# Designs tried in a protein design chat: VHH binders against UPF0159 protein Ta1429. Part 31

Target 1, 206 residues: UPF0159 protein Ta1429, of Thermoplasma acidophilum (q9hib2r271to476)
Amino acid sequence: EKVRLIKYSNEREEMQKVLALLMYPFAEDASGIISRIKAMELSEASAILERIRDLRKNRRMKVGRPFEAVNYVFEVTTNYGAFRDLQRHRFLSIVRKPLTVSYGFDVPPIIAKMPDLSEEYAEAMKDAERVYRIIKERYGAWIAQYAVPFAYRYPVVFTTNLAEATYFIELRSTPQAHFDLRDIAIRMYNEIKSVHPSLAGIIKFV
Below, E stands for the ipSAE of ESMFold2; O stands for the ipSAE of ESMFold2 at other seeds; V2 stands for 0.75 times the mean of E and O plus 0.25 times the DockQ between their complexes.

## First folded at step 25 (VHH; framework vhh_3k1k_2)

Design g26 (from k11 with S30D S106D; at its last look DockQ between E and O 0.75; V2 from the best seeds 0.00; counts 0 for: pae E 6.0 > 2)
Fold by ESMFold2 at other seeds, look of step 25:
Structure g26 (fold): chain B 206 residues (1-206), chain A 122 residues (1-122)
Amino acid sequence: as target 1 above (206 residues)
Amino acid sequence: QVQLVESGGALVQPGGSLRLSCAASGFTFDEYKMRWYRQAPGKEREWVATINYEGGSTAYEDSVKGRFTISRDDARNTVYLQMNSLKPEDTAVYYCAKEGDYVKGDYEFDSWGQGTQVTVSS
């Protein structure tokens, strides 16, 4: 729910594209390479990708441009503060909606540990919801968004590719990353692993 | 008609092991990825593990990696989940799933079994 992978392609086809792009500079004939790649068992193709991941000895060794050919569409629902930070990453496109109170709000971990403060925080959020609904009824959703605190969640649909996703995940999954972005990165990693277990192997430094 | 029947769920003590099985029928088993999901009481269903076809790679959710092993027997149309070092947090209904068909650039929804209960307690 916080992170959903809503569009991805067939993994064998995506692996074939990546391998073709990796091998083409060294190929005598393009049709011969394509034919060999099409004939590969998934285990053979996976083994080649594993060798490529092994060449990456640290996070500074970026994945190659062929991995830009693998595309994903994600829907991420996170607070507006975290959304601003997410915008700084180079995703292919981001579709934004006006802010609303419909997705609930996050309680920062430090506040969540303090029961009385957590209750005050929740009451403040309910007050903001009341104001939002009044403004929305009179002036519409675009104007009403000014009454939505940063803690409220904000659904965003964006596209990315495996090269950029690898960069984001490896950068933001570390313990020192901001908790919101770290959680998003780990969830994106799990989503990719669930549908593309072979290609996800390139994501090494999690 | 796709049918997935899980079995092997039981009550087990922490640190114990279980092996789940999922008998599949109604589709060409060796052409599809198979997955395990789980759903704890009051929580949303979450992905646990995926296994490719043709000897392709497996992948695991981080909390089970190293403890759980997904495998498949294409001759028997069966997928397995070997669960070792079980923890109370692993308590859930476990579902196997068949990856949906990839039709004209989009995946159809996965097909799901009925689930098998795993309880890890005292």
Scores: ipSAE 0.635, ipTM 0.876, lowest interface PAE 1.4, mean pLDDT 87
Fold by ESMFold2, look of step 25:
Parts: structure tokens; sequence; C-alpha cells
Structure g26 (fold): chain B 206 residues (1-206), chain A 122 residues (1-122)
């Protein structure tokens, strides 16, 4: 539940929209292209998308504006530090809740591998929870949220499109990406593949 | 009423193979994508594989790609997961899922079976 794909559309219809938008600049008759695309078998449409994928030689080559027509809604629960980095990516809308200690916190992998340090980290987080509760009781949740460490998780709902998702996923799934964003990117990729197996093929550099 | 019954889970040695089956009823099977998920102890349920309703386009989670094969038999209303080169990390309860209906511009949640246990250990 760290990453959930909560809304998506019919894949065949989305593929047809993308193909129509890709082919329109090269077509004399828009109606003829639309008719051909609507009659197309899913396997034929998938093959065309695979050829388009193959034209991308590296992850910095964008998939193109027609893929902006495919939209997704995600819910992501991650620490506040990772959320700030997520904000750098173009998302169509973002809905969030106030910071709280209710969703637990993340332990960085390097700390998790060191038992003594992991215990010390957990105790520091418990101390922060105590402070949060004291402030919340006396001054309310709005003020208390400022006492929540960045390691605490933060649920966010956002809308994106396949073009932006491809860019984000290919950028952040690399071994050099920060562990939080890489994990989110890989999970988003798997969510898209699970519901749109044909369209997900455009996400080449994972 | 939608019913999904998984079978074929067993205890196997690393490197072994298993074939899971999912018998489906209560819906027009050939109109829906079918998926396999798994849930290891203490972990969230994870997507494993999807097979499309037309011609069998497939997609796999990266760690199983090349080792697992999803397939379907529309005449028997059955989806399969062939699992080769099994690893201890593949230990989980495996669930068959039917793609939810598309209603009012949204997909409903997938329908799930009860699951079948796969254990990979020496």
Amino acid sequence: as target 1 above (206 residues)
Amino acid sequence: QVQLVESGGALVQPGGSLRLSCAASGFTFDEYKMRWYRQAPGKEREWVATINYEGGSTAYEDSVKGRFTISRDDARNTVYLQMNSLKPEDTAVYYCAKEGDYVKGDYEFDSWGQGTQVTVSS
C-alpha cells in the first residue's frame, strides 16, 4: 500500500487515443486514421507502440505529447522528505493530509543494517512522537504537525499522465536514485504494468 | 457470483517448478484481464503477472520475468501461472484476480480468490 493506482481507464481506448494523436500529423484524412485505429486488434496496436518504444535510444528522449492523454490517479504513502522530492515532478493535482505520527516512520537502509543505531533511531522517533502528542493536546493538531520528523510517512493522492509517469519512472528507477524515490518509481511502474500491460511497454528504461 | 479457486501450491526446493491453476466462474471469462498476485508473510500483496483478454498480451513484475509464465484457457475458464527456477523469495500465498468492472468511468476493485500457498525452501 505504499503505492496504489486508484484510477485508470480502459487500455484499448487509451491506446486508440494515443495512436490517433501520434499518427494525425502524418495523415491526410483524420477520419480514415481513426477508423483504422478503431478496427485494429490489440496485438497490432501493441506492435506499433513497441516500434515507437524502440525509437527511444536513451531515457532522456521523452515519449511524446500524445502519451499525456493517458491519465492515472495514484495514492502514495511515503516520508515527508521523499514527498518534497516528488513535488519537483509535474503532477496534474495533489491532495494531502496534515503531517502526523499515525502512519509510522521509515528507517533508512544503512541504519536498518546496524542494530544498535537502528534502536537509537527508533528511540529518537518515539521521543518525537511524545513531543507531537504533548503539543497536539495543548495547541492542537495544526501546530503539532511542525514537530513531525521528515522520516514519518505522508499519504498523498495525485494525478499524472503516462508521459510524465514515464519520465519520473525512468529518472528515479536508476541505481543512482535516492532509495525512497526509486522504490516509489518501481512500484508505480508495476502498478501501470498490472492494469495496462500493453501501454507500459513504452516505459523502456527501468 | 464471481468465484476464483486457486490450486497447485506446494513445498518445493529452490530451482524447482510449480504450475498454479485458477478455476474461474460467475462471469464471462474471455472479457476480462486476469492477474496473479502474491503475499509473503509480513509483506504487502504484490502484483506478479497480468494476461490480457485478447491474444494473451502479458506483463510481469521484474523479479519473475523470464521465470514465470501466465497463460489462460478460455474454453476451460482457467488461468495458469507456470513458475520455474523458484527461489526462496518466491515463498508466498498466490492469489488469482479478475479485473474489476469498468463502471461510471472507474474500474471497480479486482475480485480475488482465497489463494494457494507456495513454499520454496531446502
Scores: ipSAE 0.196, ipTM 0.676, lowest interface PAE 6.0, mean pLDDT 85
ESMFold2 (binder alone), look of step 25: mean pLDDT 81; pTM 0.813

